# Designs tried in a protein design chat: VHH binders against q6mzz7r34to333. Part 14

Target 1, 300 residues: q6mzz7r34to333
Amino acid sequence: TFKDETFPAADSSIGQKLLQEKRLSNVIWKRPQDLPGGPPHFILDDISRFDIQQGGAADCWFLAALGSLTQNPQYRQKILMVQSFSHQYAGIFRFRFWQCGQWVEVVIDDRLPVQGDKCLFVRPRHQNQEFWPCLLEKAYAKLLGSYSDLHYGFLEDALVDLTGGVITNIHLHSSPVDLVKAVKTATKAGSLITCATPSGPTDTAQAMENGLVSLHAYTVTGAEQIQYRRGWEEIISLWNPWGWGEAEWRGRWSDGSQEWEETCDPRKSQLHKKREDGEFWMSCQDFQQKFIAMFICSEI

## First folded at step 4 (VHH)

Design k14 (framework vhh_8emy_2)
Fold by ESMFold2-Fast, scan of step 4:
Structure k14 (fold): chain B 300 residues (1-300), chain A 121 residues (1-121)
Amino acid sequence: as target 1 above (300 residues)
Amino acid sequence: QVQLQESGGGLVQPGSSLRLSCAASGFTFSSYGMHWVRQAPGKGPEWVSSISYSGSNTNYATSVKGRFSISRDNPSKTLYLQMNSLRPEDSAVYYCAKGLSFYDTEGYDYRGQGTQVTVSS
């Protein structure tokens, strides 16, 4: 099986920053077929943002962009290509990124850094052993230099690197914006939509009492007007690349909120489906107050 | 500097219970998932249990599910492992481990020095 000499299974591929900051030791490298949980799959059934579980790198900026990309068949097909662990497998995988005005192909082997039997960075979220997110993260780490180079990056850079598109940056605290209209228009056009929270009490991403994570990137998955108390409210749907339901918004329109019980909107069952997958709703008013920026990445 | 200090191990009879504790310092304990990992003589490390940053989500290795219970007290920065119905095969050094990311219940980047648990009749 293929061994990538230019991005080896070694500490140099992780980088000194992450090794020191996360106090990583006894890092071993394994191919997916040597990990517990059954035979590995590159893609199982279908591609979904719910395949993604963030690990030890602060690369939410990349994973939020990736989560948005999973909703666009054309971008994901170009980037992931047709690959398998069973058909013509040789331990080699390829991904495309936009760099310096053109699409470039990044080749990697499928050795992944692990601590014990678990991946250190992005990992399979469910017991399905699906590895496209893990391998794509490795390819992006190679492109930028190391896994340490993914640590604390920029959302705009990830969006451009994945699409070759142009960014509209909406400053939520300064810009008058019709969020439902903006999100629906962008979604119809096939654009990728992401957003970011401001800094919290520390200089790192941290779960807050309201359920949001500070200094963190999210995917915007939708926006709607909903009937409430003889009127209408505007709500927005977000996905956290951490993946679990525990680190979800706890305010108005959250999964367990009174608003969902009280609303008589006929679309209630359609809109309130994803409870424990890192996806949640919040009011556009709260979104505009609690988040700092929304990025829309569109084709040229 | 991250510091994890385990306690509560000892020698017990099969069928007995033990509660392990881990005192954490040097990081924002309430923002990280935590794990228990064990290593028996001549064997590699085995993941035992994980708990999310708030304590709402827990996960267990098949070998201990239904017998062990993981919990945490964020105000006192302490992680616990309640071990019931102990078996000889549970004999190992038990390590408290800090999660890789703020919400991650899998993987870890730091382990304590461990506490020995011996189950013998």
Scores: ipSAE 0.000, ipTM 0.199, lowest interface PAE 15.2, mean pLDDT 81

Design k15 (framework vhh_ozoralizumab_d1)
Fold by ESMFold2-Fast, scan of step 4:
Structure k15 (fold): chain B 300 residues (1-300), chain A 121 residues (1-121)
Amino acid sequence: as target 1 above (300 residues)
Amino acid sequence: EVQLVESGGGLVQPGGSLRLSCAASGFTFSSYGMYWVRQAPGKGLEWVSSISYSGSNTYYPDSVKGRFTISRDNAKNTLYLQMNSLRPEDTAVYYCAKGLSFYDTSGYDYRGQGTLVTVSS
């Protein structure tokens, strides 16, 4: 079974910043097959943003970009390749990232830092023991130096490192923008779309009274015009990489809002899913006021 | 290695003006959005202003909009905050902060030691 001496199962791979901030000592490292919950899977069925749950690192910038990437199957083969825990397993996994004008391969072993039987950083969703997000995070940590180097990183860097594309920055407060048109055009072109909130009352990411997280990155998952009363409203869909049971928007068009009860739009059942999964809708007007920037990453 | 050093704070009368400066080093200043944030006595941190990496876009909350102006000199690696029509409630330690990416105002990863601004008669 492969052991990566370049990025060992040791404190050096976590880095001093996270070790000190999270007060970690004698960190245990385990391969997925040694964790409870049944046999591990690299990918079960298809990849999905709902496979991702952020852990102890403030790497929402990376996870928001990754969430957007899961909606673009063209990147699956390039980045994740064909790998499994059953066929030709040797404890080694490979991922590709874009660096300095070319795709580079990052090799890791599958030892993951754990506390008890739970991963310290990105963890499997629904206990289905699906590990592609956990292993990809480890590979990106190795590329940047350590897991500490993922802590408060750069959204633009993540988007480029995952695609090799070009970033368009849309400032939400400075000039008029047709958000529904911009999102639909970008989605049709296969672009990755992410957005960010400004700082709040603290200097860290914090859930606010309206349900949004300050100093945080989100994935943009769609935008639509929806029939409401005698007219139309524009709405936008966002995903929070914190995942299940975490902060979700509580304003207009949120999962429990009166707008969903009152709309007669025939697409209502397709658009509205009431669950605590980190995904929610809000009006484009509220989005433009509450968020600061939207980033579109397009192919060269 | 990232260093942010604020200066220009002091005591000023209500209605007065003050200009803060932040000297940045240890990173490519022209590639990152920058922030001013403040902390009033006994309160949490509050966002005051943001500026894009190029300096072409600036952002303010309603509490300071029209009174404060953020600017930058990328050739000198220096960030500025011009504060006009100061009010007692503007009394705070003001921090310069480095953004997470280029124009990105979604957050910051470093802030300086701060400079005290006291608005009192």
Scores: ipSAE 0.000, ipTM 0.118, lowest interface PAE 19.0, mean pLDDT 81

Design k16 (framework vhh_8emy_2)
Fold by ESMFold2-Fast, scan of step 4:
Structure k16 (fold): chain B 300 residues (1-300), chain A 121 residues (1-121)
Amino acid sequence: as target 1 above (300 residues)
Amino acid sequence: QVQLQESGGGLVQPGSSLRLSCAASGFTFSSYGMHWVRQAPGKGPEWVSSISWSGSNTNYATSVKGRFSISRDNPSKTLYLQMNSLRPEDSAVYYCAKGLSFYDTSGYDYRGQGTQVTVSS
């Protein structure tokens, strides 16, 4: 079974920043087949942002970009290639990233840092033994130097590294923007869409009373104009890469809000899903007030 | 397996105090920040308080600041929430939650079963 000597199952691959901040010592590394929960899968069914659950690294910037990527087959195929734990398995996986004007291949072994029986960083969702997000995170960590180099990065870097595209930065507080039009146009073009919240009280990512996380990156998953009362409201859908419901917006158009009960829009059942999965709707007005920037990454 | 076991909830009158405890196991408790999160019936979860791995840094939701105190005892692997001057709006299930790291108080990845606190006259 392949062992990658250039990115070994060792503390050097985690890096001093995360080792110190998490006080990690004697980190155990395991291949997915050695983890409980049954045989591992590279991809189980379709690729989805809901396959992703952020772990101990502050790499929301990367995971938000990755969440958007799951909606765009053109980038997904380029990056993930065709791989499995069954066909021609040798403990080796390959991923492509855009670097300095070209696609470069990063090779890794499938040893992952583990705490107890769970991955230390990105982890499979509950009861799924699906490892493409975990392995892709490892490959990106190798590309940048270590898992510590994923800690507190920039959205624009992840978007370019995953697509080779060009970024449009929309400053949400500077001027009015037609968010529904912008999001729908970008989605039709196959662009990746992400957004970011401003700093909170402590200059670190922190859960706020309204359910949003400060200094945090989110995926924009959609935007719609919805019938409400005798008029229309504009709403936007976001996904938090933390992947759990406690980090969801609690204001207007949230999963349990009165707006969803009162709307007569025939698309209500299609748009409104009452799940604690990190995905939620909010009004475009609240979005423009609570977020600082939206990034659209498009092909040249 | 990460386990978090809350206790100390109950029915109290407004103005009373309660001390919640959380017994942690299955991870190196002293290496992680910890959180208290609450959820009232029919409402979403609300972050209440955070504490760093060493106990030196704490943070509080504005609704509880000055009334609640978070603390920890690393040798016994126990997290505490001292709740003073309780109000009816503090009624909720209180969850102990394991933070992502000792440095980053921005989130959590595991929570316990919860302990019910009811403040009623």
Scores: ipSAE 0.000, ipTM 0.095, lowest interface PAE 18.4, mean pLDDT 80

Design k17 (framework vhh_8emy_2)
Fold by ESMFold2-Fast, scan of step 4:
Structure k17 (fold): chain B 300 residues (1-300), chain A 121 residues (1-121)
Amino acid sequence: as target 1 above (300 residues)
Amino acid sequence: QVQLQESGGGLVQPGSSLRLSCAASGFTFSSYGMHWVRQAPGKGPEWVSSISYSGSYTNYATSVKGRFSISRDNPSKTLYLQMNSLRPEDSAVYYCAKGLSFYDTSGYDYRGQGTQVTVSS
């Protein structure tokens, strides 16, 4: 079973910043096969943003970019490669990142820092023992130096490191933006789309009364015009890397909102899914007011 | 300064057709959905039709569905309402109206001066 001595199962791989901030001591490291919940899978059924659940690091910037990446087959194949816990398993995993103008391979062992029987950082979601997000986070931590180096990064850096692309920054508070057109055009071109909320009452990500998280990064998963009353409203779909059961938007077009009851749009059944999966709709008007920036990462 | 200028109204016989136009200025026309609203003497405003900012989606009041068609030309900043098979009950002042905001066309905040349509024998 492979042991990576260059990024060991030790405090040095976590880094002093997170060890001190989270008051971590005597951190245990386990391979996925030693965790409860059944046999581990690298990828189960196919990859999806819904495989990702953020843990104790403030790396939502990376996870939001990763959530967007799951919608692009070419980047998925380049980065994740073909790997398994059953076929040719040796405790070693490989990932590719864009660095200094080229794709660089990062090799890791599958030992993950845990608290009890749960991963300290990115975690498999409730029903699945699926570890590609956990292992990719570890590889990115190794690339940057430690898990502490993932703590409070920039969305632009993650998008470039995952794609080698060019960033368009849209400041949502300066003037009205044709969000539906921008999102649909970017999606058709295979671009990655992410967004960020401004600071709240604290200097950390915190769930607000409206259900959004302050100082947090989200993946943009779609945008549509929807029939409402005598006309249309523009809505945008977002995914929260915190995952299922976390803070959820409670405003207009949220799950169970009056807007979904009132709309006669024939696409209602396709667009509206009442599920606590971290994905939700909101109006583009609320999005422009509540979010600070949207980032589009396009091929060169 | 938002301006909406309707034209094309007139006196016609039942069964006739009319095409109304609305010239828009003072806002980014291509970024807003638009409505046609009518008001008959002694009655409140009645919504007639709506069109999304792109022109891809249209809605009609039940009373005009199949007879009227709404369209827009974003380069010329013009909204249209093609009215076919006109009936005496279609007699009203027709107003074009601008959707509430860049993102919301479920209502409207500005309307033009109106153009009179009279359908009588």
Scores: ipSAE 0.013, ipTM 0.524, lowest interface PAE 7.8, mean pLDDT 82

Design k18 (framework vhh_8emy_2)
Fold by ESMFold2-Fast, scan of step 4:
Structure k18 (fold): chain B 300 residues (1-300), chain A 121 residues (1-121)
Amino acid sequence: as target 1 above (300 residues)
Amino acid sequence: QVQLQESGGGLVQPGSSLRLSCAASGFTFSSYGMHWVRQAPGKGPEWVSSISYSGSNTNYATSVKGRFSISRDNPSKTLYLQMNSLRPEDSAVYYCAKGPDFYDTSGYDYRGQGTQVTVSS
């Protein structure tokens, strides 16, 4: 079974910043086969943003970009390649990232840092034992230097590193923008779309009373014009990489809001899902006021 | 500063019930998922249960499913674990933990000090 000597199962791969900030002790490294919950899977059924559960690193910038990428199946083989825990398994995994104008292969072993029997950073969802997000995070940590180097990065960097594309930065507090048109056009072109909230009362990401997280990155998953009362409103859907059970917007067009009860739009059942999975709708007006930037990453 | 304070543990006989409480402060309690984790002497931490930010969704470890019930009261910023039909193997220090960071034992400052539960005859 392969052991990567260049990114060892040791504190040096985590980095001193995270070890000190998170007061980590007794960090053990385990291969997925040694974790409870049954046999591990690299990919179970197919990739999805809902496979991603952020852990102890503040790498939402990377995970939001990754969540957007999961909506474009063509990236699966390019980045994740064809790999398995069962077929010709040797404890080695390979991923591709865009660096300095070219695709670069990063090789890792599948030892992951754990506390008890749970992954310290990105985690598989309960009962799924699906490890592609965990291993891809490890590969990106190796590329940048350590898991500490993932802590508080930039959305633009993650988008480029995953696609080799070109970023359009839309400053939401500046000029007016037709958000529904922009999102629909970008989505049809196969572009990745992410957004960010401004800083809050502190210099760290924290959940606010309205359900949004400050200093945080989100995936834009759609935008629509919806019938409301005798007119139309514009709404946008977002996914929080904190994932299952975590904070979601609580304002207009949120999962439990009166707007969903009052709308007679025939697409209501397709657009509205009352799930605490990190995905929610909000009005484009609220989005433009509460978020600071939207990034569109296009292939050129 | 995130603070979590567990209470409600004690020494009970097999078949008894206990309700654990966790008082939270220093963060917007109603916006985070919360978890219960336990650690028995000489063993690693074991995830017990999770509850979503609103309380609408819950999950349980197979070992406690049907016996334990997790709940929360967002106005009072309190997390609960109702433990029924306790068994000797449930003996452990029980900790509450804030999501998404520090789900179990990864963050000492975001986990409470714990409350001891001992089930013996």
Scores: ipSAE 0.251, ipTM 0.659, lowest interface PAE 3.9, mean pLDDT 84

Design k19 (framework vhh_8emy_2)
Fold by ESMFold2-Fast, scan of step 4:
Structure k19 (fold): chain B 300 residues (1-300), chain A 121 residues (1-121)
Amino acid sequence: as target 1 above (300 residues)
Amino acid sequence: QVQLQESGGGLVQPGSSLRLSCAASGFTFSSYGMHWVRQAPGKGPEWVSSISYEGSNTYYATSVKGRFSISRDNPSKTLYLQMNSLRPEDSAVYYCAKGLSFYQTSGYDYRGQGTQVTVSS
């Protein structure tokens, strides 16, 4: 079973920032097969943003970019490669990132920091024991130096490191933009789309009265023009890497809203999926007012 | 109420060094990324450098990478830009800028009045 001596199962891999801020001591490291919940899987059915659940690091900037990446199947093979816990397992996993003009391979062992039988950082959902997001986060932490180096980063950096692409920054309060057209065009081209909320009442990410999280990064998962009353409304779909039950948009077009009951759009059942982990719809009007920026990362 | 005050600019010869400072007040300095932006006469603003909220991550425009170093001191609410090997094309008014959040490299909502840097023989 492989042990990575360049990124060891030690406090140095977590880094002093997170050790101090989260008051961590005597951190235990375990391989997925030693965790409760049954046999581990690298990828169970296929990759999905719903495999991702943020843990104790403020790395939503990375996880929002990662969530967008899961909608682009070309990245599965390139970044995640073909790996499993059952075929040729030796405790070693490999991932690719874009660095300094080229794709570089990062190798890690599968020891993960644990407290109380739960992963400290990105964690698998309780039922699935699926570890590709946890291991990819560890690989990115190694690339940047430590898990502490994931804590409060820049969304543009994650997008470029995952794609080698070019960023278009849309300032939502000052730019006249056709959001539905922009999102659909970018999605069809295989671009990654993310967005960010401005700061709120505190200096950290906090759930607000309207259900959005302040100082937080989200994945843009779609946009549509929908029939409403005798006209049309534009709506946008977002995913929160915090996952289900943490914070949910409560405004127009949210889960259970009156708009979904009143619309006669023939695509209603396709677009309105209740209780998806962290995913919701909102009007493009509300999106432009409540969010500060949208980033589109395109390959050339 | 947000206040950003730059200092340290001046007239220097090519190859010289300067250290710019920015005193911040009116917001929780340690919670925001900070930026240096410059503007030369007749040109639009050019992003120079950014630093994350605690200083662990720094970013530089290609034109200054390897010559400039951004840093911050959160207890004193001060942002710095160490400029080495200055070139005539570095001549500009340098602005300290408050980031929108942790998640934007060059985005900002407030900037100071600027400090003039002139590099000439």
Scores: ipSAE 0.000, ipTM 0.236, lowest interface PAE 12.2, mean pLDDT 81

Design k2 (framework vhh_8emy_2)
Fold by ESMFold2-Fast, scan of step 4:
Structure k2 (fold): chain B 300 residues (1-300), chain A 121 residues (1-121)
Amino acid sequence: as target 1 above (300 residues)
Amino acid sequence: QVQLQESGGGLVQPGSSLRLSCAASGFTFSSYGMHWVRQAPGKGPEWVSSISYEGSNTNYATSVKGRFSISRDNPSKTLYLQMNSLRPEDSAVYYCAKGLSFYRTSGYDYRGQGTQVTVSS
């Protein structure tokens, strides 16, 4: 089985910053086939943002961009290529990133850092042993130098590195913007849409009482006008790469909110899905107040 | 009130190096990303470089990549821009800017008064 000597199963690939901050020692590296939970899959059926579960690195900036990418299947073959743990498996995986004006191939072995029997960094979310997000994170870590180099990065870098596109930065506190129109227009054009919250009381990402995470990146998954009280409200859908039920928005239009019970919109069942998967709706008014920026990455 | 004070500008010859400094006050410096923005004679503002609040991540405009280095010293609340291999087209007023978050953005809520850099023989 292939062993990548240029990005070895060693502390040098994690980096000293992350080793010290997370107090990591004697890190074990395992191939997916040696992890419990059944046979590994690279991609099971198709890619989805719900395949992604953030781990020990503060790489939400990368994962939010990746979550947006999963809504745009045209990027799948370019970045992930056709790969498998069964057909022609040799312990080697390849990914493409945009670098210096061109697509560059990054080769890795499938040894992943683990804590017990769980991946230390990105891990399969649905417990179906689907490893494309974990392996893509490793490839991006290799491209940037180490897993430590993923820790607290810039959202614009991830968007460009994954698409080769052009960024439009919308400053949410500067001037009024028609968010529903902007999101719908970008979505129809196949653009990637992400957003970010400002700093909170600490210098790290922290769950707030309203359920949002400070100093954090999210994927924008949609926006709609919805019927409410004989009028219309504008709402926006977001996905948190942290996943599960912790740190979900608790304000207006959240999963259990009264707004969903009161609306008579015929699309209610389509739009309102009660799941603890990190995806939630909020009003565009709250979004514009609580978030700092929205980034749209479009093809050249 | 937020205040940003740039220094270190001046007249230098092409190929020279220069280090700009920015002293910050009125906010928790270590909690915000910081930017350098320049405005060349007769042109609009151009983003030059950004640095995360911890100093571990940096970004550069294509025009300065490989020549400029951004850094910060959180204990002293100071931002730096090391400019190497200066060219006449680098001539501009350089502004220190407080980011709205740790992400690289073209927006900032405060900008300093600027320091003039002139690259000429």
Scores: ipSAE 0.000, ipTM 0.189, lowest interface PAE 14.1, mean pLDDT 81

Design k20 (framework vhh_8emy_2)
Fold by ESMFold2-Fast, scan of step 4:
Structure k20 (fold): chain B 300 residues (1-300), chain A 121 residues (1-121)
Amino acid sequence: as target 1 above (300 residues)
Amino acid sequence: QVQLQESGGGLVQPGSSLRLSCAASGFTFSSYGMHWVRQAPGKGPEWVSSISYSGSNTNYATSVKGRFSISRDNPSKTLYLQMNSLRPEDSAVYYCAKGLSFYDTEGWDYRGQGTQVTVSS
């Protein structure tokens, strides 16, 4: 079974700043086959943002970019390649990232940092033990130098590193913008779309009373114009890497809101999913007020 | 040929409410932003409120923010202005105006005939 000596199963791969800030000690490293929950899979069926769950020590910035990646199959094939925990398994996985004008290959072993039989950083969300998000995170951490370098990284850098594209930053408080048109146009072009909330009362990410997380990154998963009462409203769909309802929007167009019960739009059944999966709808008006920026990453 | 027809004005006492309507025809209503503009006797036109083509984005002049609410019904091609807590200084002819683009808070190319709102004791 392969052991990567250039990114060892050791504290040096996590990084001192993150170890100290998160008070991590005696971190254990395990291969997926040694974790409870059944046999591991690299990709099961296909990739989905719902395969991803943030662990206690992981930063949201990379995960929001990764969630956006799952909306575009071209990047899945380019980055994740064809790999398996069966069929010639040797404990080696490979990923491609964009660096200095070119695609570079990063090789890792599949040892992952663990506490209490759970992955310390990105976690498989479901019982099928699907590990592509965890392994891609490890590869990106290796590329940057450590998990610490990933934790203190930025969303814009991750988007470029995953795509080789260019970023358009839409400052949500500066100018009027047609969000549904912008999102639909970018989606049709195959662009990755993410967004960020401003800081709250403190300089750290925290759940706010309205259910949004301050100083946090989200994936934009869609936008639609919907019939409501005697008119139309614009709504936007977002995904939170935390994946739990404790930190999910509670305002207009949220999963349990009256707007979904009152609308007679024929697409209601397809758009409204009453799930605690980190995905939610909100009005474009609330989005423009509560978020600070939307990033669209497009190929040149 | 663009047509905009306002209605709903009248004489009311301070503190009262009024709802103005504007029926639009001759253009694709759902593709353009819309505005309400008012003009008091002897004064130039004052922008009051704007709404984007879909209705999701709205803007208000500082003098009316918190009291007025703009909305639209694209299926019926109608623009509305709900006016609450009316003051004597709100007295003016109110015009419905067609925006220059899908999202426009400042510019318009056509306006209607207007509807008179008078707030007095």
Scores: ipSAE 0.000, ipTM 0.081, lowest interface PAE 23.2, mean pLDDT 78

Design k3 (framework vhh_8emy_2)
Fold by ESMFold2-Fast, scan of step 4:
Structure k3 (fold): chain B 300 residues (1-300), chain A 121 residues (1-121)
Amino acid sequence: as target 1 above (300 residues)
Amino acid sequence: QVQLQESGGGLVQPGSSLRLSCAASGFTFSSYGMHWVRQAPGKGPEWVSSISYSGSNTNYATSVKGRFSISRDNPSKTLYLQMNSLRPEDSAVYYCAKGLSFYTTSGYDYRGQGTQVTVSS
């Protein structure tokens, strides 16, 4: 099995800042094959944002970008390539990132930092043994220098590194944007869409009473106009990389809300799927009030 | 209330160096990314550089990359911009700006009064 001497299974790959901040010591590194939960898979049942679960790093900015990436087959294919744990497995994986005007390949071994039986950083979601997000995170950490370099990084940097595109920043508190049109136009063009919440009562990311997380990055997964009462309302769909069983929006258009019971829209059954998967709907009005910015990353 | 106070500007010759400072108050400085933005006469504002809340991640506009260096001192709530190899085209009012969050480098919700930098013979 392959051992990457340029990004070793050692504290140097995690970085001193993250080791100190998270009080990490004697970190164990394991290949997916040596983790409990059954045989590992690189990709299981195609690629989905639901494969991603944030771990111990403050890299929600990167994971929100990744969640958006999963909706674009062209970027996914370019970055993840065709790989598996069964076909020609040698403990080596490759990923492509945009750097200095070109796509570059980053090669890693599949040794991952673990704490107990769980990956220390990005984890397979819902106990599935699916490792493309964990391995891609490791490759990006190698590209930037260490896992510490992912800690509190920039949404715009991740979007550019994954696409080679250009970013449009929409200020939600000052911009009179037709959000449904903007999201649908961007989605049709294959653009990646992410958004961010402002600070809350504290200066850390925290679940708020309304179910949103403060100082946090989300993926925008869709937007629609929906029939409601005497007319129409605009709604937007978001995904939280914190994962299953985490905080979810509790306001209008949330799972189980009265709005879904009252609407006569013929698409109701297609749009309203009750799941605790980190994905939820909210009105564009509430979105514009509760979020601070939306970022659209488009091809040049 | 958020307050950002820039200093360190001046008149210098091409090839010179200057260090700009920005004193922040009215918010938890260590929890936000910070930006430097400049505006030259007759031009719109141009983003120059950004730094993460901890100082571990930095980003630069192509026009200044390799010449400018952004840094911060969280205990003293001060943001810095070290400008080397200054060119006449760097002449502008430089603004310190509070980022939207610790993980984004584009957009800002508050900026200071600015400090004038003039590069000429």
Scores: ipSAE 0.000, ipTM 0.153, lowest interface PAE 16.9, mean pLDDT 78

